# VHH binders against Interferon-induced very large GTPase 1 (GVINP1): the designs that were tried, part 20

Target 1, 242 residues: Interferon-induced very large GTPase 1 (GVINP1), of Homo sapiens (Human) (q7z2y8r1479to1720)
Amino acid sequence: DKRLFVLSILGLQSSGKSTVLNALFGLQFTVSAGKCTQGAYMQLLKVEETFTEELGFDFVLAVDTEGLRAPEHSNKSKDRDNELVTFVIGLANLTLINIFGENPSEMQDILQIVVQAFLRMKQVKIFPSCLFVHQNVGEATATDQTMDGRRRLEQKLDEMAAIAAEQEQCLDVTCFSDVIRFDVNTHVYYFAHLWDGNPPMAPPNPRYSHNVQQLKSRILMTATQESRGNIMKISDVKSRVQ
Below, E stands for the ipSAE of ESMFold2; O stands for the ipSAE of OpenDDE; V2 stands for 0.75 times the mean of E and O plus 0.25 times the DockQ between their complexes.

## First folded at step 13 (VHH; framework vhh_8emy_2)

Design v2 (from u2 with N59R I100F F101V; at its last look DockQ between E and O 0.01; V2 from the best seeds 0.00; counts 0 for: pae O 9.0 > 2, placed apart)
Fold by OpenDDE, look of step 13:
Structure v2 (fold): chain B 242 residues (1-242), chain A 121 residues (1-121)
Amino acid sequence: as target 1 above (242 residues)
Amino acid sequence: QVQLQESGGGLVQPGSSLRLSCAASGFTFDYYGMHWVRQAPGKGPEWVSSISKSGGYTRYATSVKGRFSISRDNPSKTLYLQMNSLRPEDSAVYYCAAGFVYDSSGHPDYRGQGTQVTVSS
């Protein structure tokens, strides 16, 4: 029975989720705008034997997901998104929350559903980790702008946590860090554009590659920490999915 | 651009030694585990050795264990493979590769162009 680290990614439709996963591990999830991911797709990655001792797990299960929709969609769509997010977060040791662009409305939509899902997990004593990936951040995001962005994100997360707490009747939750272990300074990654210019003639942006490497390093660190106390077996995953 | 450039290969006699080098650029070297893989004519790729990002962990294929030694220098972004007691069956193109995990097809994140090692009397 092999040890498994489960990594999932969530985000709005066409937010670049699959691209991030592909870049992290050399995967081949569909990234085409014309073919959107439906449901959840999984790829099993083998960890090289030398690293299994260091990392504490034998496989990585990467989970790509269908893009989340805006709240303006039908009630059925909302329910589906909620179920999907809950399932994916519940399944994963670590979930990447992918945010594309700087649209406040879109950000709010995804944060609300994600915070709600994490709160539900807390209620059933599941404590997964999460990292935020904020893509398509312009070069102008000097250190100061990123700091302001982080503050805004934290504030929004806290607001969503308060709302979720009220809805779920959780009196002990006042901020997002009460829902899950979270530090806005260490759990949020800002990504540059994938391309340096306009495709198809534009070369890859070296900064994007660097961002991916930083994120990957953080993921592996998190995975190592999780493996010390909460590593899943393949058999456990099967039972969890059911 | 990510580059892995292997060097140090050549034609040698059985029992001799070679030291392969791999110069890495275009990515954060110390974020990645590194690997040596070889491919002989008419055969599929064969894993040879791996080393963790810190160099604290090493592993070898059974066929090379006790004869080969993998090492890395993170400041210079260089991977090494010391090959001792070479045998004809060690003849192959040797590739340097980077990555902690492999995709479903067994591919690393990055791989070089390879260096030819030929062991012949």
Scores: ipSAE 0.008, ipTM 0.307, lowest interface PAE 9.0, mean pLDDT 84
Fold by ESMFold2, look of step 13:
Structure v2 (fold): chain B 242 residues (1-242), chain A 121 residues (1-121)
Amino acid sequence: as target 1 above (242 residues)
Amino acid sequence: QVQLQESGGGLVQPGSSLRLSCAASGFTFDYYGMHWVRQAPGKGPEWVSSISKSGGYTRYATSVKGRFSISRDNPSKTLYLQMNSLRPEDSAVYYCAAGFVYDSSGHPDYRGQGTQVTVSS
């Protein structure tokens, strides 16, 4: 009888996934003991009763991956990462794709894996949602700098989607918006540095708190839209794997 | 309100050419790849061609490759399909489509009423 919203977080090893989870859920949820199976750490979060009737679900299952690209050089590791990402995206109602810092090679790798996974979901007619979270970006509060970053991300996603579609022979896919509903202006969130200055003397960055609030609002809005559609019972969530 | 309006169909002889147009409104045309899909009576829908949102990538079904050419004009929000060397098996209702979301039959979202193409001797 209990309704479950499944939220996944994907990211490279050491990408700050746990920091985002703690910022999102620390005060509004009671956390149950987490479990780790097949490279995914899962925690059941009970929605506080003041929000249950408004949202239409009772629990959130937070799925956090074991770090991607470890070891990052082997072909076996890349195949394992692809399988793990496909599992996590296929399981979730909403996937957060966490990018930490501005290392171009690491960003390229996670984007490639994610695009492949969503393409595979489309082929089996599963349509999960995603949001991108780009953490610890200097000057993340400057609109012109985030505008250029959004444009570059969109271009990379489109190029990767076209390449992936060729490899998978998905002839009706030519750009990322053919793979999943995506608007780079509303589905990408940039997070400032957590501290405004050098720790330990620095205060918490107020813009980081604002970024978290914006993301939380989007997550709850997405969950509400799923509640009006097809929120699954807990027993059914595993049937969406692969 | 989303609207797609196909035009340019007709009755033609084998070997003829036709140019289909699709006028789009009610959504951000530049954000979507565009597609042509056709459906003959009593058959399921058949994907024909796709073009990326910038026009930089095009794809064609094997049955039309080399004969059909897809293009788009983003300022006028219009999609085109140039069909050359038409064959009787090209006879169908042609639909344009946009979007990432497919219905339960696997077709792209945002299709219009279609335009009839009939190729007969």
Scores: ipSAE 0.064, ipTM 0.548, lowest interface PAE 7.5, mean pLDDT 72
ESMFold2 (binder alone), look of step 13: mean pLDDT 81; pTM 0.819

Design v3 (from u2 with N59R I100W F101T; at its last look DockQ between E and O 0.01; V2 from the best seeds 0.00; counts 0 for: pae E 18.6 > 2, placed apart)
Fold by OpenDDE, look of step 13:
Structure v3 (fold): chain B 242 residues (1-242), chain A 121 residues (1-121)
Amino acid sequence: as target 1 above (242 residues)
Amino acid sequence: QVQLQESGGGLVQPGSSLRLSCAASGFTFDYYGMHWVRQAPGKGPEWVSSISKSGGYTRYATSVKGRFSISRDNPSKTLYLQMNSLRPEDSAVYYCAAGWTYDSSGHPDYRGQGTQVTVSS
C-alpha cells in the first residue's frame, strides 16, 4: 500500500490551471483554450526511491480540474462547481487556488466557493492545505502591489469566511485563518506572464520559470510537513472518492 | 535562472580517482533531491546516483556501487561525486540533475550541461 501526496488545482475556466500544473512537474494535461478540462484528471508521479523515506510518500498524485464558472450562472452550474470544489479539496493534501488577472468579481466568485468548501472540510475534521497562485500580475507591481494585493486578498477571504460561517452556523469562525492554516504572506504566490510578449514569437518569460520554481519549493515543503500526520495511502484515496 | 554547472571531469587512467562538482544556483538547493546521470556515446542516459535533500539517504547504480560516493554541501549549494577505481566503461558525460520526481519523459526538473569523463589507458 503506497503512500500518496495529493496535489490539486482549482480555478476559473481558462485561467491557466493546467499550464501551472504542467510546469510544476512536467505533466501532460491539456492546455488548449479550445478544449476545456471536463471533470477531474489525474496523473501519478513516482517519487525517486532515495527520497521516499525522507519525504514520507511514494507518489505524487496531481489532479487537474475543470474550470469553475461564476456563481451568476445557472443554479445547476453553481451546484456542480460546489460539488467539484468540495470533492477536489477533500481529496487533496494541498490544493492550489489559481486566480487569473485582477478582476475583483472573478476573484470573489472563486473565493466564495473555495472558502465554503474548506469550511465544510473543517466540519468533518479534514484539514487540507492550500496555496494561492495569482497569475498575470504585472511586472511593475511585484513588490508594493503585492503587499496591497495580499491585504486585499486577506480581507476578501475573511469576508467570505464570515459569510460561510453564517451559512453553516459555525460560530467559532470569524476569519479565513479560522477555517484553515493560512498566512497571506507565505501562502500566496504571484506569477508573471508565461510569455515575454505575444506568442508565437515571444520567448518564454524567465520570471515565470522562477515563479514556478518558488511555488514548487513551497509545495515540496508542504508535502513533507503533511506526510508527518496526514499521509494517505492508495486505499484511503479510494475510500475518499466514494 | 536555474543553473547547474558541472566540473572536475577529464582524461584519467583506469584505476584512478576523480571528483566531480556541481555548482547550483537560481533555486532552493536544499529543497531538492539531487542526482548524477551519465551518458556514453551511442548509449542512452544512465542513472548513477541520488542523494536526498538532507544528504541522509543515498543510492547508487549497481555498476558504480562501492566505487562512487555522492555527497552534497547545502550551504555552498554544491553536489559532489567521488569516483574511485575508474573503469573504461565509466567514460561518459556526467550530468548533475535536481528533482524529486521525473516528468513524463523521464527528465528531472533541472539538469546541467555536463562534464566529460574519459577513462583510458
Scores: ipSAE 0.731, ipTM 0.890, lowest interface PAE 0.6, mean pLDDT 89
Fold by ESMFold2, look of step 13:
Structure v3 (fold): chain B 242 residues (1-242), chain A 121 residues (1-121)
Amino acid sequence: as target 1 above (242 residues)
Amino acid sequence: QVQLQESGGGLVQPGSSLRLSCAASGFTFDYYGMHWVRQAPGKGPEWVSSISKSGGYTRYATSVKGRFSISRDNPSKTLYLQMNSLRPEDSAVYYCAAGWTYDSSGHPDYRGQGTQVTVSS
């Protein structure tokens, strides 16, 4: 009677088995070989037996996309990105939305797709959680920079939610927090560069490790809260994926 | 019976203005975002502009931004496109569409028959 927490990560610059997933799941999990289905790479992580009762699940299914194409580059690429995003959001208990760098145009593209997908999940009464991970941002502890970035992200999310709600005829949705449980101060994580310089000659950036620990703690807290009423059995996940 | 009927097209000179209308019937007009899409001969559809169901939010393709203006009148169930400073590149069949996408690459719920706009020197 094994229980599964499904975690997905999506973004425009995903690298498959990204360094974020490897950094998050070290000694506490036994990693299985991955499987690719419908453009998503899935890897099963076994929770060590001593932690299963505390956490409320036995396995984590990590779902990683290989990246999203910019919509303006191809009409078929936009349709495929929408289908993939809807699939991984609908499958997951928690979705990490990975924004790489500070490209405003790429941020808007992925936000548009993601907000629409979450709104559609709300319409069918599926309520997944999300966290935003903004990678390769300068000093991640600079309060003024991160507060300004949070404010701008919240404003864009609210704009996209209002537009999507009007197009989907959802009369009770006026902001992004109406679409999913979201608090811009606790659900957005800023990551420093992975290396403090060029990799073969540079040491790892210690701020990146700290950022990973903060994110990991939040993921496990979210997973524990989800296990109280909405966690799937492994057989159920296999049916939904196939 | 859902109907979208475009009108106001024609042959004009470069630099002229033209106003397109789209009369809607057979569906709840003020529940839908509305769009203008154009298609030149031998090319695929090109999204031109979108307007939210309330009319409070508008978006434009880069090629028409600052020259075209989209509006709607929900009581009369009519969508408009004001086209100023027309160029030969704007020549196309213009369609109004109702649906959930900002361009014609998706599948709009409803699309009209189109009105021809020709801008020639």
Scores: ipSAE 0.000, ipTM 0.107, lowest interface PAE 18.6, mean pLDDT 68
ESMFold2 (binder alone), look of step 13: mean pLDDT 81; pTM 0.822

Design v4 (from u2 with N59R I100L D103S; at its last look DockQ between E and O 0.55; V2 from the best seeds 0.00; counts 0 for: pae O 5.7 > 2, grease 24.4 > 24.2, SAP .675 > .668)
Fold by ESMFold2, look of step 13:
Structure v4 (fold): chain B 242 residues (1-242), chain A 121 residues (1-121)
Amino acid sequence: as target 1 above (242 residues)
Amino acid sequence: QVQLQESGGGLVQPGSSLRLSCAASGFTFDYYGMHWVRQAPGKGPEWVSSISKSGGYTRYATSVKGRFSISRDNPSKTLYLQMNSLRPEDSAVYYCAAGLFYSSSGHPDYRGQGTQVTVSS
């Protein structure tokens, strides 16, 4: 009956992950943000009735995750992270991968888990979409400043895909674009610092607001494309878990 | 640099007509449903009307049905509100807004600075 567009965000604990979601949709993800399930916090947003026929969905389900604990050496943390990542990637139409700073190696464990999860989804014929958000990239003011970051991320993702493919004996996977639809030039967004200077005296950075607007437009475009191809229901969402 | 700039407000007599405009820039206008919202002094915001991204679907608050008409021109990135048969209770600051939501569970993505409409005899 009700059609859903499901958007989730993954990232390290304290990496500004919930701030991006709040900026995108005006949400406050705490215990009051919605239903808490398996380390994920969910908020259901009803779309204005006037728009639903043209958009192809009636609700947006925004999923914020408990932060990942990749810097720790705990095996309990890695089991929790793998379970959480598999759940949210399998649930979502679109997953945002949040990276703090310009160095994707800060998320090396999470990139490995994420790539493995996408490979598993490919094997069961689930094809979720993915965007990367690089937060705290200084003033993202020159393409040359971000071109090296794009190259490093692409190389790291391709490396992780090759490793995962060898472990899973997947002969048709040699790079990350073989795992999911991905173009490093159009699927990676760079965010400036939230504050322009030192809090509490610093004003909000206007470039951060601009970065949010660009990402929001891309998300809306993606949601329209996904809805034209599918009807998203609760049963469809449950199928993406297993 | 998102901008929503309303214009066309003023002081008019009851029964008059007035056309509000909202010029949009800095975002993908064609992807957004649009709204008009008004706020009288000492009162909370009141939803007036919404229009879908193509302009094919519209809705109106009961208090303005038959008197107000919402429209948009996507090539010029402009939203309009034609207000006919104005009454003193229509006096308010009128804001344009963009986004998927206007409710207690969500808020519009962008909102303008507003334009004053005053209807008095």
Scores: ipSAE 0.396, ipTM 0.777, lowest interface PAE 2.5, mean pLDDT 75
Fold by OpenDDE, look of step 13:
Structure v4 (fold): chain B 242 residues (1-242), chain A 121 residues (1-121)
Amino acid sequence: as target 1 above (242 residues)
Amino acid sequence: QVQLQESGGGLVQPGSSLRLSCAASGFTFDYYGMHWVRQAPGKGPEWVSSISKSGGYTRYATSVKGRFSISRDNPSKTLYLQMNSLRPEDSAVYYCAAGLFYSSSGHPDYRGQGTQVTVSS
């Protein structure tokens, strides 16, 4: 029975989720703007045997997901999104929350659903990890702007946590860090643009590659830590999905 | 730009030794496991050896076990392959590759252009 680390990604439709996963592990999830991911797609990655002892797992299950707030599901979009997010977060050891751009309204919608899902997991004694990926952040994100961005994000997460706590009647939750282990300084990654200029003639942005490497390092660190605690077996996946 | 540059290949006699080097640049070297893969004419790529990012774990193909030794120097961002007791069947282009996963598709995260090793009497 092999050991499995489950990595999932969530985010709005066309926010670049598949691109991030592909860049992280050399995967081939569909990234075309015209074909949106429907539901959840999974790829099983075999860890090179040399690394399995160091990492503590044999496989990575990468889970790409349908974009949230898809126009095609406008009438039942909220309930469907809630179910999808809950399922994906529940399945994963680590979930990447992908945010594209700086639209406060869109960000709030995603954060509310995500925080609610994590709170539900806590109630059933499931404790997944989370990392935020904020894409399309301009070069002007001087260290100071990034710090301000982090503060804003933390504040919004805390607000959503308070709302979720009230809805779920959780008296012991006052902030997002009460819901899951979270540090805004170490659990949020800002990504540059994928391209240096305008495609198709623009070269890849080296900064994006660097950002991907940093995120990957964090993911592996998290995975290693998780493997020391409650690493899943492949046989457990079926039970968890049900 | 990501670059892996292999060196140290050449023509040698059976029983001889070679040491391959791979100079890495343009990416965080110590974040990645490193691999040697070889491809002989008319054959598909063959995995040769792997080393973990810290260098603490190594693995070898059965065909080279006991003869080859993989090592790395993270400060200089260099990967090595010491090849001893070379055989004609070791003749191939040797590639340096970076990645956590061995993809059956042959697409590691990064790969070099390769260095030719020819073992012939």
Scores: ipSAE 0.023, ipTM 0.434, lowest interface PAE 5.7, mean pLDDT 86
ESMFold2 (binder alone), look of step 13: mean pLDDT 82; pTM 0.829

Design v5 (from u2 with K53R N59R T62D D103T H107S; at its last look DockQ between E and O 0.63; V2 from the best seeds 0.00; counts 0 for: pae O 5.6 > 2, grease 25.8 > 24.2, SAP .676 > .668)
Fold by ESMFold2, look of step 13:
Structure v5 (fold): chain B 242 residues (1-242), chain A 121 residues (1-121)
Amino acid sequence: as target 1 above (242 residues)
Amino acid sequence: QVQLQESGGGLVQPGSSLRLSCAASGFTFDYYGMHWVRQAPGKGPEWVSSISRSGGYTRYADSVKGRFSISRDNPSKTLYLQMNSLRPEDSAVYYCAAGIFYTSSGSPDYRGQGTQVTVSS
């Protein structure tokens, strides 16, 4: 019975989330991904046998999703998005929340859905891990700019948690850290622009490659820590999705 | 900026030995499994050997088992391949690689530029 670490990514339509997964693991979800449900695609990554004992898992299941809040279905896509997010968060050991740019309305939309889903997981005593990836932020290496961005994100997450707590009548939740284990300083990763200039003529941005390495190291550390505590078997994932 | 730089290749006679080195920089070397992969002219890549993060686990392709030995030195961020009893069939460009997965695309995570090994009479 093989051990499985499940990693998923969520984000708005056209937010570059599949690009992040491809950069992390060399994935092509359009071509080689197996369908799990409507709107979600899975690809199984086999850990080479030489490494499995030291890492603590045999496979990584990468789950990519169709983008949330598709423009042509904005009024009716909320129920589909909620079902998709609930499924993906409930399935994954670690979920990456991909945010592109600084549009306040788009950020609030994704955060509202995600926070509600994590609160529902807490109510059924499922505690998945979460990391935020904030792409296309100006000077991603500039500490002052990211410090302001972290404060703004934390405020929005706490606001969404308070709203969700009232809707679910959960008296012990006043901020996002009450919903899941979260530290805005260590659970948020800022990504530079993928290209240094305007595509398609622009060269790749080396800072983006560095951001990928940092995130990959954190994902590997998280997966190893969870494998030492309580890692899922493939049979357990089958039961969970049924 | 990730770099993997292989060295130690050359032209040798059958039965000779060579030691390949791969110097790594720009990533956390201790977090990655490492591999040697080779490619002969007109052929696809062939996996040669892998070594775990700590160096405690190794594997070899059947074609090189008993003749090649993989090792790593994590303090110096260097991977090695000791190649003994070389045969003409071992002639190839040898690549150092880092990664832990078996995917057809993006595996390994990083690969070097290679070093040429030629074994001929």
Scores: ipSAE 0.367, ipTM 0.737, lowest interface PAE 2.5, mean pLDDT 77
Fold by OpenDDE, look of step 13:
Structure v5 (fold): chain B 242 residues (1-242), chain A 121 residues (1-121)
Amino acid sequence: as target 1 above (242 residues)
Amino acid sequence: QVQLQESGGGLVQPGSSLRLSCAASGFTFDYYGMHWVRQAPGKGPEWVSSISRSGGYTRYADSVKGRFSISRDNPSKTLYLQMNSLRPEDSAVYYCAAGIFYTSSGSPDYRGQGTQVTVSS
């Protein structure tokens, strides 16, 4: 029975989720604008045998998901999104929360659903990890903007945590870090544009590649830590999905 | 830009030794497992050896066990392959590769241009 680390990604439709997963692991999830991911797609990655003992797992299950707030599901979109997010977070050891752009309204909607899902997991004694990926961040004053961005994100997450706590009658939750282990300085990654200019003639942005490597490093670190405590077996996946 | 540059190949006699080097740049070297793969003319790629990020774990193909030794120096971002007791069947282009996972295509994350090793009397 092989050991499995489950990595999932969530985000709005057309936010670049599949692109991130593909870049991380050389995967082939559909990234075309015309074809949106429906449901959840999974790819199993085999860890090279020399690394399995060091990492503590044999496989990575990468889970790509359909975009949240999809127009195609406008009538039942909110309930469907809640179910999807809860399912994906519940399934995964680590979930990447992908944010594209700086639309405050869209960001708030996603954060509310995500925080609610993590709180629900906590209630059933499931403790998955989370990393935020904020894409399409401009180069201008990256350090200062990122600090302010982090502060704003943390504040918003804390607000959502308070709301979720009230809804779920959780008296011991006052901030997002009470819901899950979270540090805004180490759990949020800002990504440059994928391309240096306008496709199709633009070359890949080296900064994007660097960002991907940083994120990958963090993912592996998290995976190693998780493997010491709550690593899943392949046989457990079926039970967890049910 | 990611770059893996192999060196140390050449023409040697059977029974001799050769040491390959791979200089890495453009990526976080110590975040990746490293591998040697070789390809002989008319044959597909053959995995030779792997080493973990820290160097604590190594693995070898059966064909090279006891003869080859993989090592790495993370501070200098260099991968090595010590090849002893070389045989004609070891003749191939040797590639340095980086990757912790095998992709769906079976390709590593990064790979060099290779260095030619020829073992002949």
Scores: ipSAE 0.019, ipTM 0.398, lowest interface PAE 5.6, mean pLDDT 85
ESMFold2 (binder alone), look of step 13: mean pLDDT 82; pTM 0.830

Design v6 (from u2 with N59K I100F F101L H107S; at its last look DockQ between E and O 0.69; V2 from the best seeds 0.00; counts 0 for: pae E 6.5 > 2, grease 24.6 > 24.2)
Fold by OpenDDE, look of step 13:
Structure v6 (fold): chain B 242 residues (1-242), chain A 121 residues (1-121)
Amino acid sequence: as target 1 above (242 residues)
Amino acid sequence: QVQLQESGGGLVQPGSSLRLSCAASGFTFDYYGMHWVRQAPGKGPEWVSSISKSGGYTKYATSVKGRFSISRDNPSKTLYLQMNSLRPEDSAVYYCAAGFLYDSSGSPDYRGQGTQVTVSS
C-alpha cells in the first residue's frame, strides 16, 4: 500500500492550469488553446526512492481539472462546478487555486466556490491545504503591489468565508483562516507571464521559471508537512473517490 | 536564474581519485534531491548517484557503488562526488542535476553544463 500525495489544480477555463502543472513536474497535460479539459485528468508520478523516506510518500498524484465557469452560467453548470470543486478539494492534500488576470469579477466567482468547498470539507473534518497562484500579473510586481494584491485577496476570501458561513450555518467561521490554515503572505504566489513578449517568437520568461521554482518549493514543503499527519494511502484514495 | 556549475573534472590515471563539485544557485537547494549523471561519447546518459535533500539518504548505480560517494553541503549549496578507484569506463561528462520526483535518468528540473572526466593510462 503505497503512500500518495495528491496535488490538484482548480481555476477558470483557459487560466493556464495545465501549463502550471506541466511546468511544475514536467507533465504532459493538454494545454491546447480553445479546447478545455473535460473532467479531471490524473497523472501518477513516482517519487525517487532515495527521497521517499524524507518526504513521507511514494507517489505524487497530479490532478488537472476542467476549467470552472462563471456563476452567471446556467444553474446546471454552477452545480457541476460546485461538485467538481468539492470533489477535487476533497481528494487532494493540496489544491492549487489558479487565478488568471486581474479581473475582480472572475476572481470573486472562483473564490466563492472554492471557499464554500473548503468549508464543506471542514464540516466533514477534512483539512486539505491550498495555495493560490495568481498568473499574468503585471510587471509591476513591486513589493507594494504584491502587498496590496494580497490584502485585497485576503479581504475577498474573508468576505466569501462570511457568506459561506451564513449559507452553511457555521457560526464559528468569520474569516477564511477559520476555514483552513491560510496565510496570505505565504500561500499566495504571483506568476509572471509565461513568455517574454508575444509568442511564437518570444522566448520563455525566466521570471516564470523562477516563480515555478518558488511554488514547487512550497509544494514540497507542504507535502512534507502533510506526510507527518494526513498522508493518504492508495487504498484511502480509492475510498475517497467512491 | 537557476545555475548548476560542475567542476573538478580532468585527466587521471586508472586507480586514481577525483572529487567533483557542483555549485548551485538561483533555487532553494535544500529542498531538492540532487543527482549526478554521466554521459560517455556515443552512449546515452547514465545515472550515477542521488542524494536526498538532507543528505541522509544516498543511492548509487551498481557500476560505481563502493567507489563513488555523493555528499552535499546545504549551507554552501554545493554537491560533491568523490570518485575513487577510477576506471577507464568512468570516462564521461559528469552532470549535476536537481530533481524531486525522479532520478537523473529522466528529465531533471535543472542540470549543469557538465565537467569532463577522462580516465586513461
Scores: ipSAE 0.715, ipTM 0.873, lowest interface PAE 0.7, mean pLDDT 89
Fold by ESMFold2, look of step 13:
Structure v6 (fold): chain B 242 residues (1-242), chain A 121 residues (1-121)
Amino acid sequence: as target 1 above (242 residues)
Amino acid sequence: QVQLQESGGGLVQPGSSLRLSCAASGFTFDYYGMHWVRQAPGKGPEWVSSISKSGGYTKYATSVKGRFSISRDNPSKTLYLQMNSLRPEDSAVYYCAAGFLYDSSGSPDYRGQGTQVTVSS
């Protein structure tokens, strides 16, 4: 049976999430893509035959989600978002968490849902990976500024992991790295603006393309590591979905 | 910025040998499978050969099997194509390419600008 690496992307509405998938893989999700659940779409990508034995998988399943939590729909959106996040994190070998800007309230809420979902996966001995993609970071961002942003994100994740651990009564969890494999220096990626200026008059930003290439390399490295121990067969994915 | 730069092409006689090189930069070369693709004027692109990221697995088009040999040197980030017993039908622009997946258009993730190989008497 053929082996599958599952990649999902989560993010708020209007956060550029589908643009990242398009830049990474040339994917455009439409109603013609295989819809799996409310708010999730899947496309199956075949790995070239020469590479499958070294990679340890034959296909990539790309899962795109409708944007999480619209500000106008917060009550109903929170239940829907929790279900969607649990589904995509439980299904995926690697989940990209897409963040646009720094709205503290919305960022905290999505991070809380994500941290809870990963903690629940740990409790059932499922060990997915995640990478954070922080979009629309300025061209003049100094190394110290990105280091400060990484430190703040790590502190926020650790705080939320501790809160979730108390709520779920998991005494062996004190920080986010206890929940999943995480290194804030290698698992957080900052993306420049897509356009260099104001579209449609602006050209594509070459720094965005460079950021995409860095992320691609990390995804491939993660996929190779996952294929050594946790890759699923296509039949296993059907069972999880149904 | 990803760069793939081919070299080693030229004009040679039938039966000659050439060795193409492709210098790579701007991406993690060791994580990518690599390919050679060729295109003659007025024809569509033709896949020639592929090599896995470690070099342990290779594959060749039927038209070149036994005559061409693909290799890579990961420390120097360089891909090679040794072409022996060249025929006039091998005349084309040769491109190196990187990628593991094909989208619906069949395009690789990265492709170079190409080097011309002309086999003529």
Scores: ipSAE 0.098, ipTM 0.590, lowest interface PAE 6.5, mean pLDDT 73
ESMFold2 (binder alone), look of step 13: mean pLDDT 81; pTM 0.824

